VH-VL binders against o27280. Designs and how they scored, part 276

Target 1, 266 residues: o27280
Amino acid sequence: MDSMNVPEVLEIKRIVEESESVKTFIFSWDFRREVRPGQFVMVWDFRDEKPMSVSLIDPVRSEIGISIRRVGEFTDRVHGLSEGDLLGIRGPYGRGFELMGRDILLVGGGIGMAPLAALADEATARGMRVDALVAARTADELLFLDRLEAAGVNISTCTDDGSCGFKGFAHERLLTLEENHDMAAVCGPEPMMFQVMRILDERDVPAQLSLERYMKCAVGICGQCCLDDTGFRVCAEGPVFWSQELSRVREFGRYRRDPAGRRVPW

## First folded at step 11 (VH-VL)

Design X23 (framework fv_cemiplimab)
Fold by ESMFold2-Fast, scan of step 11:
Structure X23 (fold): chain C 266 residues (1-266), chain A 118 residues (1-118), chain B 107 residues (1-107)
Amino acid sequence: as target 1 above (266 residues)
Amino acid sequence: EVQLLESGGVLVQPGGSLRLSCAASGFTFSDYGMTWVRQAPGKGLEWVSGITGSGEWIYFADSVKGRFTISRDNSKNTLYLQMNSLKGEDTAVYYCTRGDYSWPFDYWGQGTLVTVSS
Amino acid sequence: DIQMTQSPSSLSASVGDSITITCRASQKISNYLNWYQQKPGKAPNLLIYEASTLQSGVPSRFSGSGSGTDFTLTIRTLQPEDFATYYCQQSLSTPYTFGPGTVVDFR
């Protein structure tokens, strides 16, 4: 019997509005059940259960935060909740980020900044120099800028429409940033992550990338452990993978699979 | 057999608009990103725009940004390039290619000539 | 933007010759470089991707090498169908850029 596999009904202690479409739900947490950046929990609204990355880990206040973007029925219902309402939380699950060296680059797109915000807190607490490239379609979709500033993170921004910072995509902005790092952590849409990974590979920067679609594999829900049509088997639990692992995955950045195993293009 | 067939290239006045089409066959169209590359008469190749398999991620050369729009209809296996505010410098043969950031430009159509002149 | 240069701009060769074309990127691009062949009046064809990987169906007399900023395309035992313009293209980042081309003419 694994106690992490039993949902605990928790009260929403506080809700932070990060943007029009993103909220962070904060819960009291017993840190005898360790949580690390890059891990996720299963969030249960008593009807459906979905995996969500942990975006805040605060042992001093005994709190965790879960940031949720409004994208469908489940997330719309959760966004309708208020402080004092209840949610079921199970976990944590999955492989967390590994920190190495003295300098780290974080590259986040949209809601992908959520697990990276938690990582930024851990990296700064360990005395690492943290640079963050925060990317979004528009300025109002940039997430966690104030939190990153408060943590002492050096921030670069880019928006597709040029409404804040560099006008263009994360990989195009990264190409103009000269300073190298001991490691990088990347989270966001796979097209962004694929192109960022190429630039980091050129610079010989080891990178860890977080893939939402592999959260199900980490909790044992995914019965199919093939990552490409040649039958390559996933042996490590997600959602965090090293760039060396992902460079062998033909599907990465191109397509994912639906529950029936059919290809869904990026 | 992979085939790409462009159409729509004609003579257009400066400031005009034109839509190019590329009909694809012989592969699962939605599994691949697609790209437009152009070549001015007697000149080299210039990347214009790329689009992912779903159509959700789109990239443009600075010279056409804000004037051109790339799109695709996966149900019809067709790629489009909508060209607005055309300039003399846009005169070129426009090639449809299979490929984007994740795949080399491995198959090319025959090209369609766009001439922008008064 | 990453700028691409090629040398020579043109060369004259005979059937049976071995020729080398050079491509240089204005900044490091690892092995993210492709080579294309364009015959007169025709669309370009992919010859090599990732600097040294030969595209299926391309004759083994074609080979590519290099990494970082300097790359070469070699054609051994030149055949009549090889007289064409050759372009390199960086695939590291958008906007993608091509070299100006190298024209390989009959001597």
Scores: ipSAE 0.761, ipTM 0.891, lowest interface PAE 1.2, mean pLDDT 89
Fold by OpenDDE, second read of step 12:
Structure X23 (fold): chain C 266 residues (1-266), chain A 118 residues (1-118), chain B 107 residues (1-107)
Amino acid sequence: as target 1 above (266 residues)
Amino acid sequence: EVQLLESGGVLVQPGGSLRLSCAASGFTFSDYGMTWVRQAPGKGLEWVSGITGSGEWIYFADSVKGRFTISRDNSKNTLYLQMNSLKGEDTAVYYCTRGDYSWPFDYWGQGTLVTVSS
Amino acid sequence: DIQMTQSPSSLSASVGDSITITCRASQKISNYLNWYQQKPGKAPNLLIYEASTLQSGVPSRFSGSGSGTDFTLTIRTLQPEDFATYYCQQSLSTPYTFGPGTVVDFR
């Protein structure tokens, strides 16, 4: 019917302004094509293509949402779109999150909350207890708070400037929390994820972390998203990795590669 | 050979300001996070501040938050520490060291002495 | 914050001796602990990271062990150049904290 690797031209059904820099684009979705939290799609604006995490999965409404942060030329164009406009979507791709246990901790930073928001919906729907540590630089950059609250998620906020919740970084806030969980899902800046992962490791909490890398093909062919030194392809073996897997990835938290393959520090 | 050389340490009055510099050589400067650690006379080591390779991520000890600023110029292979509103308790030898949250402090400069006194 | 303690604060030893320094964290820090050596008037040098991994160039007479809250640095066959102050440092979370140090001097 529909090929996974062929972009489907979809109409933007709705746009939700999450913050000054983040919008969620909602599309009608045929759920014969399964999608899991943590997976990503390739978004095509008929000029360029970028990987974006799925932030909303609504089988009832037959909708998916893609949250996009305005960070460059491509995203600038996309942010200029209106409801009714068209985008190409192909996917979903990658390995999504696996839920286990009865209670889960979500630790998200900035746009990293996008896949976690989708995971929160699934977890709560399954009757799991969900605690979310939501981090951002400032209060106005905290994402999905109302949505998470409505879903019954217990939220703890953290801001760099202390404008909301704990003043400091997510790993610092996490250190102050004594409760353990059956598992954790983490997504955000790698400096955050790296430090959060260490704390979770110390606490023997199984953790899954979602990485972001430059992707071109999304199908594990081009190798642009390969991680040193394992050779893991973020688009194929990831983007969700277990902490044990990432412990083998020297690149994680230390550097990434740009489109030219050059090392870029965090 | 990795080398770090601190400079800028002088005598300053309380409430004063001072900028320290750390010149790095012998490695790709931008590939590594950098850290300032200080040591008061006759005392132990105290972590002060850290900065990632790109400079985007910055960390401070509570004792210096709001008063100190850490920065780097990767084109000049130089790390900086801007110290404002200096206090007597800021008197210390300040070391620059290679390393951050993802890397142990594996190389250190010889330090520069900052003395805050009236 | 994670507080670090060391024992003893000072010890006297002779060349050829084997000595052990202990470090304790106020909470579990897994193996995220580093050891440094500092000689008078000099900058610290990294000896061991991740509790037990010997830094390149450091003599094998140095060894580290431990996990959780209790850690040890052992120097076998103490050499004249080993008389110094030793610090442990937790690398689990900011703010990174050092132990108060252990002075190893001549007997």
Scores: ipSAE 0.904, ipTM 0.950, lowest interface PAE 0.5, mean pLDDT 95

Design X24 (framework fv_cemiplimab)
Fold by ESMFold2-Fast, scan of step 11:
Structure X24 (fold): chain C 266 residues (1-266), chain A 118 residues (1-118), chain B 107 residues (1-107)
Amino acid sequence: as target 1 above (266 residues)
Amino acid sequence: EVQLLESGGVLVQPGGSLRLSCAASGFTFSDYGMTWVRQAPGKGLEWVSGISSSGEWIYFADSVKGRFTISRDNSKNTLYLQMNSLKGEDTAVYYCTRGDYSWPFDYWGQGTLVTVSS
Amino acid sequence: DIQMTQSPSSLSASVGDSITITCRASQKISNYLNWYQQKPGKAPNLLIYEASTLQSGVPSRFSGSGSGTDFTLTIRTLQPEDFATYYCQQSLSTPYTFGPGTVVDFR
């Protein structure tokens, strides 16, 4: 068996078109190599390697799924692939979500619903009550609604333009939803997560948030961006963090840093 | 020293359009979200719109949604508010402020008066 | 939307007095509450953020307290330059909303 740090060349077994810009690539997986929701893998197209969250974990079929949005040259090349083509996969890496209590709120924005869809499957298998708030810019960017419904999840939607569900942002919709949850999990753009975190903080709901930008740090690709203003090392413990941890990170939701430590706006 | 200077306020007829500008100096503009707040003559403060540091996250008050557009040019340290389909109730002093969802409105410009009247 | 109310709408005070202004949110906002001061013909100035944190450069006679729905701004030993309108503003969620203001007049 290869170590997690050596890519295994896997055949694309199935491709699911989730939206105009998002596809889920499904691979056979040996579950002796454990994968938990919130973890990611490194996807290698034999030229470049990028971190991708695991969006499907199916031990019954012996499959994992990786959902990828088109955002640049690497993802454009991967989107051009067909069933039967090969990709290198190594991992899993990172801190996954922890489940506790009897009910959970999931808040996902865009592609951030990908790791939360995997978490919803695990939470429902555990017998938890799952409420999901699915947010996107427009109706055609809402992801995994059918999968969540099939899992027995209670779904609320919102779109910035009002094309489906509540017209507005995730945090604005959250204010109108029930407060009684033992925990929450949040994944999406940092500005959305920051504003959702404030509402969950007001409700004293412990929340876990997944930060994509810390995934590559967890595999040792960058080291200097891992330290926050308090000296807390986030990269080795990411990409999933408790809200109490993130409340100490002054840059969360406001700006990020490039490898030289310079601020990059959100 | 942090400075914000609004410009563009004039008398405009109902249904007209107007663009306000806010020139920022004395800080790294691209590190901060920005906000427009207005105040009708003799009335209180009303939040109008906010924009994130990159310009990608934008929020509007319901009263202006669909009519106003907020934008920024980080290379020029300038914030904009494009106002279309102006109504009498849009008459106000418009303030440019530093801050958004992630930062309090800690510095304000002196304001620019927009009057919408026949 | 989260609605903000202030009490009183106006109050009269003398230099040296200690005054309190109350702000109430229509729903819980934790400590996500800011206070601003506005003098006639001038732009507002931030006094306090996160309910109780004094903005740099603001005199220590200003203080804020409260959490949830009820908040108070206190000005101790009122000075001539403190006669102004004071606004609270919730920062929990968009659309951000201001209270209607409290006018502090000289008597």
Scores: ipSAE 0.719, ipTM 0.872, lowest interface PAE 1.4, mean pLDDT 89

Design X25 (framework fv_cemiplimab)
Fold by ESMFold2-Fast, scan of step 11:
Structure X25 (fold): chain C 266 residues (1-266), chain A 118 residues (1-118), chain B 107 residues (1-107)
Amino acid sequence: as target 1 above (266 residues)
Amino acid sequence: EVQLLESGGVLVQPGGSLRLSCAASGFTFSDYGMTWVRQAPGKGLEWVSGISASGEWIYFADSVKGRFTISRDNSKNTLYLQMNSLKGEDTAVYYCTRGDYSWPFDYWGQGTLVTVSS
Amino acid sequence: DIQMTQSPSSLSASVGDSITITCRASQKISNYLNWYQQKPGKAPNLLIYEASTLQSGVPSRFSGSGSGTDFTLTIRTLQPEDFATYYCQQSLSTPYTFGPGTVVDFR
């Protein structure tokens, strides 16, 4: 058994309101347990437990942050908490992002910017040039712009409704951004990631994509994931996968499965 | 077996509104994204709009953004195109097709003619 | 937007001929290129997708090739039913764009 598999009851040290629907909960963290961008933790409110990506990794302050969107009963309860209240946290879990080269492109949609914000901090600390394409439905849903700017990130934005930056989708904006990068990291809704991946593949940019639905595999509920639709098996633990792995997965960006195994199209 | 049947095309005054429908049969409609493609008289094909299988992911050509909306009713196997603030240059045969960002436009309906004129 | 061009704009051919039409993209699109056939007064039908994959039910005399920016549709041993307009379409990214079409007419 690993000690990170047992929940630790932690006090909410600080809450940052990122938007009307998103809050970042900040906790003191002992960095003898290393946390890498792209990893997640299980958040327990003493009733239910849900996986949440780590959005802030700050060894200098000895803090981690977890950004949570208000979408249902569990997240509504957690959003009702105040500084000083307690949550159970266990982890970290999952495959983190790998950094290579001098230049990185981040492409994030909605809450998918959360793990990418942590990655941006690490990439800039390593002296990498970081370009971020931040996408959302509306201007009010663009996340972490001030934090990315403070980190020295070159920011482009797009919104579906045109309320901020380019009017359109991440892949449409990306098509007009012709700067080559040594690698990319992508996180957001699967239809966005699928279309972004095609453009990056055309440009021969190796990309890592974070898929929230595969977080359960990393905590041992499902021991191995098979991602190959060509008859060859690629067993990988999520949530972060290379684009070469995902390009062979027919279901990626097209459909997911419910608990009974039935197809749920995007 | 796969059939797509468009309806709703009529003569409309500039500035007017019109809703087109596409009835689908012969396949599981809710599994496929759908697209509208138009063709002005004597001209080539122009992509108009696409919608994912669930209806959550929607894309438009710049020429129709803010004026047209695409929607679907999976319980009725029907695709819609709501056209507002119609212009003369919107005059075209409108085709319903199966396919979107994730698949080619592999089946097409026979089209419905929309004429925008005074 | 990715702009698509086709050449020739029209050609005259006889039954039994082999013909070639070309499609060019204004920027690289890998193999994300589809070919459609449209007969007068009829809806288009898909011939080829992903540059070279023949759609089910399409005769083997049709073939596609190319990658990046330059693509070719070839029709071997032209049949009477092949007299039509042919369109290429890039499928890399929205907004999807079609070529202007190539009309294949009787000689």
Scores: ipSAE 0.750, ipTM 0.878, lowest interface PAE 1.3, mean pLDDT 89

Design X26 (framework fv_cemiplimab)
Fold by ESMFold2-Fast, scan of step 11:
Structure X26 (fold): chain C 266 residues (1-266), chain A 118 residues (1-118), chain B 107 residues (1-107)
Amino acid sequence: as target 1 above (266 residues)
Amino acid sequence: EVQLLESGGVLVQPGGSLRLSCAASGFTFSDYGMTWVRQAPGKGLEWVSGISDSGEWIYFADSVKGRFTISRDNSKNTLYLQMNSLKGEDTAVYYCTRGDYSWPFDYWGQGTLVTVSS
Amino acid sequence: DIQMTQSPSSLSASVGDSITITCRASQKISNYLNWYQQKPGKAPNLLIYEASTLQSGVPSRFSGSGSGTDFTLTIRTLQPEDFATYYCQQSLSTPYTFGPGTVVDFR
């Protein structure tokens, strides 16, 4: 229990450049601490701590991977690190994805493909048919396509600018794809997830959606990642939620809350 | 009372540019997504573009992608539509509406006429 | 894109009549459909959203029904101010699309 709340200092074993703005940091991991797709860890650079989804779970090599997009001071510092440098890792935390049925649709936007890449590995290992809709602003920002293809995933892409695949957004592309899946998993910006959720709900496809909300934790859950109206705490009850749970949350896709509980727009 | 007032519509030549503005009042502008809808003379309604409450999420109709940009200034309660590479087919009354991907277009301005002709 | 069609394209009616306008989507949109009224020379106004929810301030003689692909707007006891063009609009996904409109004119 205590080991999950104390950062373990781990050496960066390997760094994979996923795109100009995304890197995957790979660490040796003791799988006595189980890690499931959809869970996250707290990454500590000895100055600040931020939540990051686990994007690679490899028990054969005894490795986990954490994919980080460069978006501010913390991530800029982490991107400046090299193989052999140290980071603190605490966790895993949160509810992972649940798999059911014979086939699954993955819908990912940008860095949201990170937890879905780990899920694709588990789904294919279970013998499920996996279809992935991978969305980004441009072709250069599409993530994990080679890894998904190597795993046997059927891939559709869309880019806002039309530089790869369908020209448009994930929800617009989804309208042109087959309706029949036993379940779906969705991760990306909340406005994308909201629109995708509506289409999947119309098709009676049960969906799980991952919310990567910011959280401050010193000794445990602080409640800063609470969802409006339901009292869900992302680190305790999420980050993965069923669409039926999120359809009741007025906040989902519309606004978020700061530590004081005030509305903050997207 | 919710009010939306469009401005900027004028005669422009094909290939020209024009910026439309929409001044909003009577509600907390930063809480709502906004949309532009147009109507060519004697024709029906056509959705043009939408923008989220923060301005980060933006959607366009295929007919205007790459030529138009939508933006907003929440400190000034103003919505904008920058129109570039204008075509005769862009001739229409442009309506500012409150609403986006998550809300119906529940309030509309009076519209501003853009004519693209030589 | 989701295509929207309306029928009839126009109809003539008298005050006191009950009229029905239909709207069909090219694919299922659940209840994500809105109805708008546009009077001559005026901006449109929202009548109904989510297929059947009446907008605040809209008279109760207006009602909407339907789900999936087929929807109807009914005006039970037509009033003089109801002579207008009516548009349906799907709200399931961008790009949002409107029907071509139905003109309700005086007989």
Scores: ipSAE 0.532, ipTM 0.784, lowest interface PAE 2.3, mean pLDDT 87

Design X27 (framework fv_cemiplimab)
Fold by ESMFold2-Fast, scan of step 11:
Parts: sequence; C-alpha cells; structure tokens
Structure X27 (fold): chain C 266 residues (1-266), chain A 118 residues (1-118), chain B 107 residues (1-107)
Amino acid sequence: as target 1 above (266 residues)
Amino acid sequence: EVQLLESGGVLVQPGGSLRLSCAASGFTFSDYGMTWVRQAPGKGLEWVSGISGTGEWIYFADSVKGRFTISRDNSKNTLYLQMNSLKGEDTAVYYCTRGDYSWPFDYWGQGTLVTVSS
Amino acid sequence: DIQMTQSPSSLSASVGDSITITCRASQKISNYLNWYQQKPGKAPNLLIYEASTLQSGVPSRFSGSGSGTDFTLTIRTLQPEDFATYYCQQSLSTPYTFGPGTVVDFR
C-alpha cells in the first residue's frame, strides 16, 4: 500500500513522431518530483504497466517526455492514443546517469538514444563537450539527431546497411573515433553495449551502461533475482551500471534469462 | 563431448555459388554464437563471419561482405555459410567454430576444403 | 583493422627446451587476445584466452602474458606433441584478426 508507488493519471499534452516505430509522449510534470537522465517511469494504460525511459526533461516548460517503440501489444495500444488521452505514470525509478569530467561520449543504438538524449541536454547545459555516436539498423531508425544538433552535440552516425554515415556497427565505428573522453554513457542492444564496453575499457574510459531488462528489477516487479558468481544481486541496482560492475556479470552481452531461469541467447 | 562437423566443400568455378554446413552436437547449440574461419593452402587463419545464438547479430570480414551470408537453424543444430560470386582467393579449408564476440573460439570442426578454380 | 604480427615466423627446438613466441597488435587491445595451436593436417585448438587464462585441459607448461600491444606465449619443457604452428588472435573488436603464425619445428 505504499502511496508513493500509486500511478498518477496524466493527460498526453503532445505526441512527437520520432520515426515510423517510435513516438515521444509529453506530459506536464511537477518538478518537485525530481527526474534525472537515465531514470525511468512505469507507464500504465489501465490494463498493463511497462517501464519506459525518460527521454525529455524540460523544467522551463514543466514537461517530461517518454519515448516508446512499437514492439508488442502494450506499445501498439499506447501508440494508438491521441493528445488529450490519459495514461498512468508512476516514478521516477532507478539509478540515473552520473556526469563527470568535461568531455563525454554517448553511444546509443535505436531506442537506447532516448535516455541518452535527456543526458545530452543536461551535459550541454553544464557546458560539457558532448560527442554522440548514434547507431541504428537503417537511416530511418536514427533517433534525436535534430535535438542533439540543436544542443551543440558533435554527432557521428552509423547504420548496419550503410544508408547513413559509417556502414557497420557502433563498436567498429568507435575504433575510428578519438580516444579522449572523461566518461561515456552507453544504451542500446546488449551485444552492441558489450562490444562498445570492451573498447572503452581498453581506453580506460569509465562507462555507464543502461540495461533495459533490469528496469523491472529496480521496482521489484521482476520475478527473478539474478546473482553473479560472487553473490552480488545484479538486478537490484539498475538500470544504469558502471562498466566495472558489468565486467563481473558473466551473462551481460552473452545471454539473458526467462521467467523460469533458463538461458536465452542474443 | 562437443563435436562440430563441416560439409559441402567441393571444386567450384569462379563466379559460382556453394553452401557449407556445420552439424553441432554435445552442447545446447542455441546458447552459443558460432564463427567461420578459413585457411588458404599453406597460409594462416582468416576470420570470415560470426553469428549470435539467435542469429540476430551477424558480422563479416570485408573480403566476403556482400558475397557471403551466414545463417543457422537451431532446430537442426546446424550452421550455414552461403558463398556467392566465388573468387580464386576464396580457396581455403573452412572451419566451423563455437564462439563469437562473447566467447573465444573454443571448439573447431575438422574443416571442409573449398577449391575455386577453372 | 587491427593488424597482428608474430615473432619469430619459425623456430627450431628440441624436446625439453623452453620457448617463447611474441605477438604484437597495431593498436592497444587490453588483454583481449587468444592463442591457438594447429598441428599439421588438423584443426586449430584454443590454448589461452584473455591473454593469460589457460583453457581447460591444456597442460600447465603453456602460459600467456602481456597486455596492450605486446603479448607472449611460453611453452616450458617442450614435448613432442607441441611441435605445431601457433597463432595469436585479437578479440577486442570485429573484424577479428589472426597473427601470421609461428611454426615450431623439431631441431
């Protein structure tokens, strides 16, 4: 019965179509309830509840944005909503990104650019130099390029099919970029993040990686408790982890687990 | 006991096509990424292509990109390499290995010889 | 691409000798380096991964060391079955690259 976990019913103020499959839903937000980049909210459509990363934090307009990719029944229903419709929102939850240094690198794949776009806004507002490597399968799936450009971010792109920028994967593109960053933030598919992490580890760049599958664990909704070989409860700390923490987790980038605890490959 | 058995290597004319197969046993095939590595006669090892456990993540060497495709059938515990537009420099023994970006190449098959010549 | 070189290209040794093979990467790869052994007419087998971790079943006379760009494989008290070609391979990033190999022949 903890009232802090009760969803607040909010009106969809504006919807931005980011791509064919991604929309950003914008709500008025009372910033007495602080929100930081890397945190997520639980979105309730009055049938089911799913975690969604906060992609826009705008205290000047008193707004937050939540970017949602269409991938299943819940997200299909939410994509069918219009401005003026209602959703339940509770949170924010989870460990947010921590900014350090003067020069930072963002590496995002697909919808993983959502929490990184919010982080880019905060970093540039602090006067930090921000380099972003934005990766997607095709040019049409590259997200937030206009927002990043408007914020003064130095953007590199790559697509698997070569339709925009470097033809190849984020980690292959990263090898051709300069080594000097005080920190990195990474969000995207785990195979991408795993390979990016290795390159950043070699460069001694401390990295923070956001793992979508640990968002449910952070709010106690996950039916499983994941322990590494040292007995550490990995799923309790998410969704943002330091690379030093993830280097201890043998399953990261290699496999995940279903509700029965069985290994599921990537 | 982990076993990998390649098949399909034959003599092919330049510009031809060929599909190699690798039958896996002794482990849960779908839990592992798989890789093809080749070795030209009297030469060293060259990485060709890798594929993740589900088949969703696929990587190629620049020398074969656009000509070769890698795939897997987890229901049959089989890895494939479809080779198109074959060139003389593709002549090699092709090895199937267990491992990809996430694991070392810890088990290798016996290899299958592909010869591309007129 | 990351280029790998090995030294020497070949060496002759006797049973009971200790030998060292060197591998160099064209850029830093941390400890993301594997060593493989290939006997004539046979498939390669994994000896060492992550620069210094011995694969299960590999004799303790094999050891690996190094980080960054310079790596070594050492075989202590060489046995008859150790006459083979040895390859290093970087595992930092695709495209994965192998060294050209070092042939260890009977003297």
Scores: ipSAE 0.660, ipTM 0.829, lowest interface PAE 1.6, mean pLDDT 89

Design X28 (framework fv_cemiplimab)
Fold by ESMFold2-Fast, scan of step 11:
Structure X28 (fold): chain C 266 residues (1-266), chain A 118 residues (1-118), chain B 107 residues (1-107)
Amino acid sequence: as target 1 above (266 residues)
Amino acid sequence: EVQLLESGGVLVQPGGSLRLSCAASGFTFSDYGMTWVRQAPGKGLEWVSGISGYGEWIYFADSVKGRFTISRDNSKNTLYLQMNSLKGEDTAVYYCTRGDYSWPFDYWGQGTLVTVSS
Amino acid sequence: DIQMTQSPSSLSASVGDSITITCRASQKISNYLNWYQQKPGKAPNLLIYEASTLQSGVPSRFSGSGSGTDFTLTIRTLQPEDFATYYCQQSLSTPYTFGPGTVVDFR
C-alpha cells in the first residue's frame, strides 16, 4: 500500500529451477496487499536490494513467485540460498498491466517472460484467448513453456540460433503471426521491444511494454534515469508503459543510462 | 562532416575469406548502429548485416548467415565485415552505412569492390 | 520477408518535368519507408525517411507520400543532377529490403 514500507522478512517456501540460469523463489503472501502482473518487489539479501518482477501470483495457495536470472554478485548470492532461508521483500511497486478486450498477444524475450507468465495466468482466468511468442537466444533459455501450455496458452517460439521453433528474432517471427489481437504485452531486451512495438503500432494493436530499468523510477529514484529529450514521458511511473508513451521517448531501444547518467548504446 | 571509408575489397577465389573495414569520422561512432549493404554489378541494393552501437545486437541477411560476421572497434571508429566461405554470388560493391534498426541509412561510404572468381 | 516493388523500372524525362515513382510493399509497413538516390559509380544518398520526412540538405523539389503498402516519390521541376537511379527501402523489420530501383534517364 505504502511505497515507503520497510522490507518484510519472508522465508523461501519453495524454489523452482526454470533453467540452468533461472530460479523462481516462492513466498507466502498476504493478498490483503494486492499484487498485479507487471508489478515488482524489492528483494533484499541483507547486503543489497534489487528490483525483481513478480512472476507468479497465486491467491488460492497464498503465494507469490519471483524469478531471478544469475547475472552478477547479488543474483549469485540469492541463487545460493535454499528453502527455509530468509529474504527481505517490500512492495509491490509500479504500474501493472491493464487487460482489455478478448484476445491478447504476449511477446517475451528471455527473463522478460517472467512478468508475462503472471499476466498469462490472469488473462486466462478472465477467459481471454492468449497467444504467446516466446523468444530466446537458444532453446535452453526459453522460459515457462510448460506453465504457459498448462494454462491453455497458444505458444509460438523463436530462437536466434534456430534450436527451437522459428530461426530468428521475435519481430521477424511476429510478422508471420495473425494480426487479430485486442491488445499486446511485451517484455524483454529493449531492442527487441522497440522492433516489436513498431509492428504492433502498424497493426493498430495497443501494447503495454515493461522496462526493467524504469523500476527505479517507479519507486521514486528517477534522477538521471528519467532524463531524455522529451523528459516528461519518462517521468511517468513504470515499469509498464503504453506504446504511445514510449514512441515519444527517443532513448527507448537506442540507448540506456549508466549510474552516472551517461548514454550507453545497446 | 560525416565520412565513411571502406577498404579491403579484392579478388578472392570461391571458398576464400576476406575482411572488410570501414573507417568512420565526423561523428561519435559509438552512438550509432552501422550497416553493410551490397550491390552486385548492374543490380540493385541488398541489405547484408547490421550492428548496434556497442555491438550487443547483430542482424544478418539469410544469404550470409553462418558465413559472415560483423564487428566494430569503437576505440578506432572502425566497422568490420569478416566474410568466410565466399561464393560467386557474393561479388558486389560493399557499402558501409550509418544506421541500423533504430536509424535510417543516412550516410554511405563510397564502397569497396569484392570479386569472387576463379 | 517483405518484398518491395517499384514502378516504372525506368523513365525518360527532360529538365523541368515533374516525375513520380511508385513503391509497393507486399505487406503493411506503416510509414517505415526510405528513399535513396544513386548516380552511376557513386554511393546511394538518403533523400526521404519515414515516408515523407525530407533529409537535411535535400532540395524541397523532392517529396514523399503514402502509408501502409503504397508510396510515391515525386520530383518537381527536374534538374540535371536528378538523373539517377532511385530506390525505396522498408525499415519496419529485418531483413531490410530494397525495391529493384527506378532509372531516371535523360530523354
Scores: ipSAE 0.636, ipTM 0.840, lowest interface PAE 1.9, mean pLDDT 88

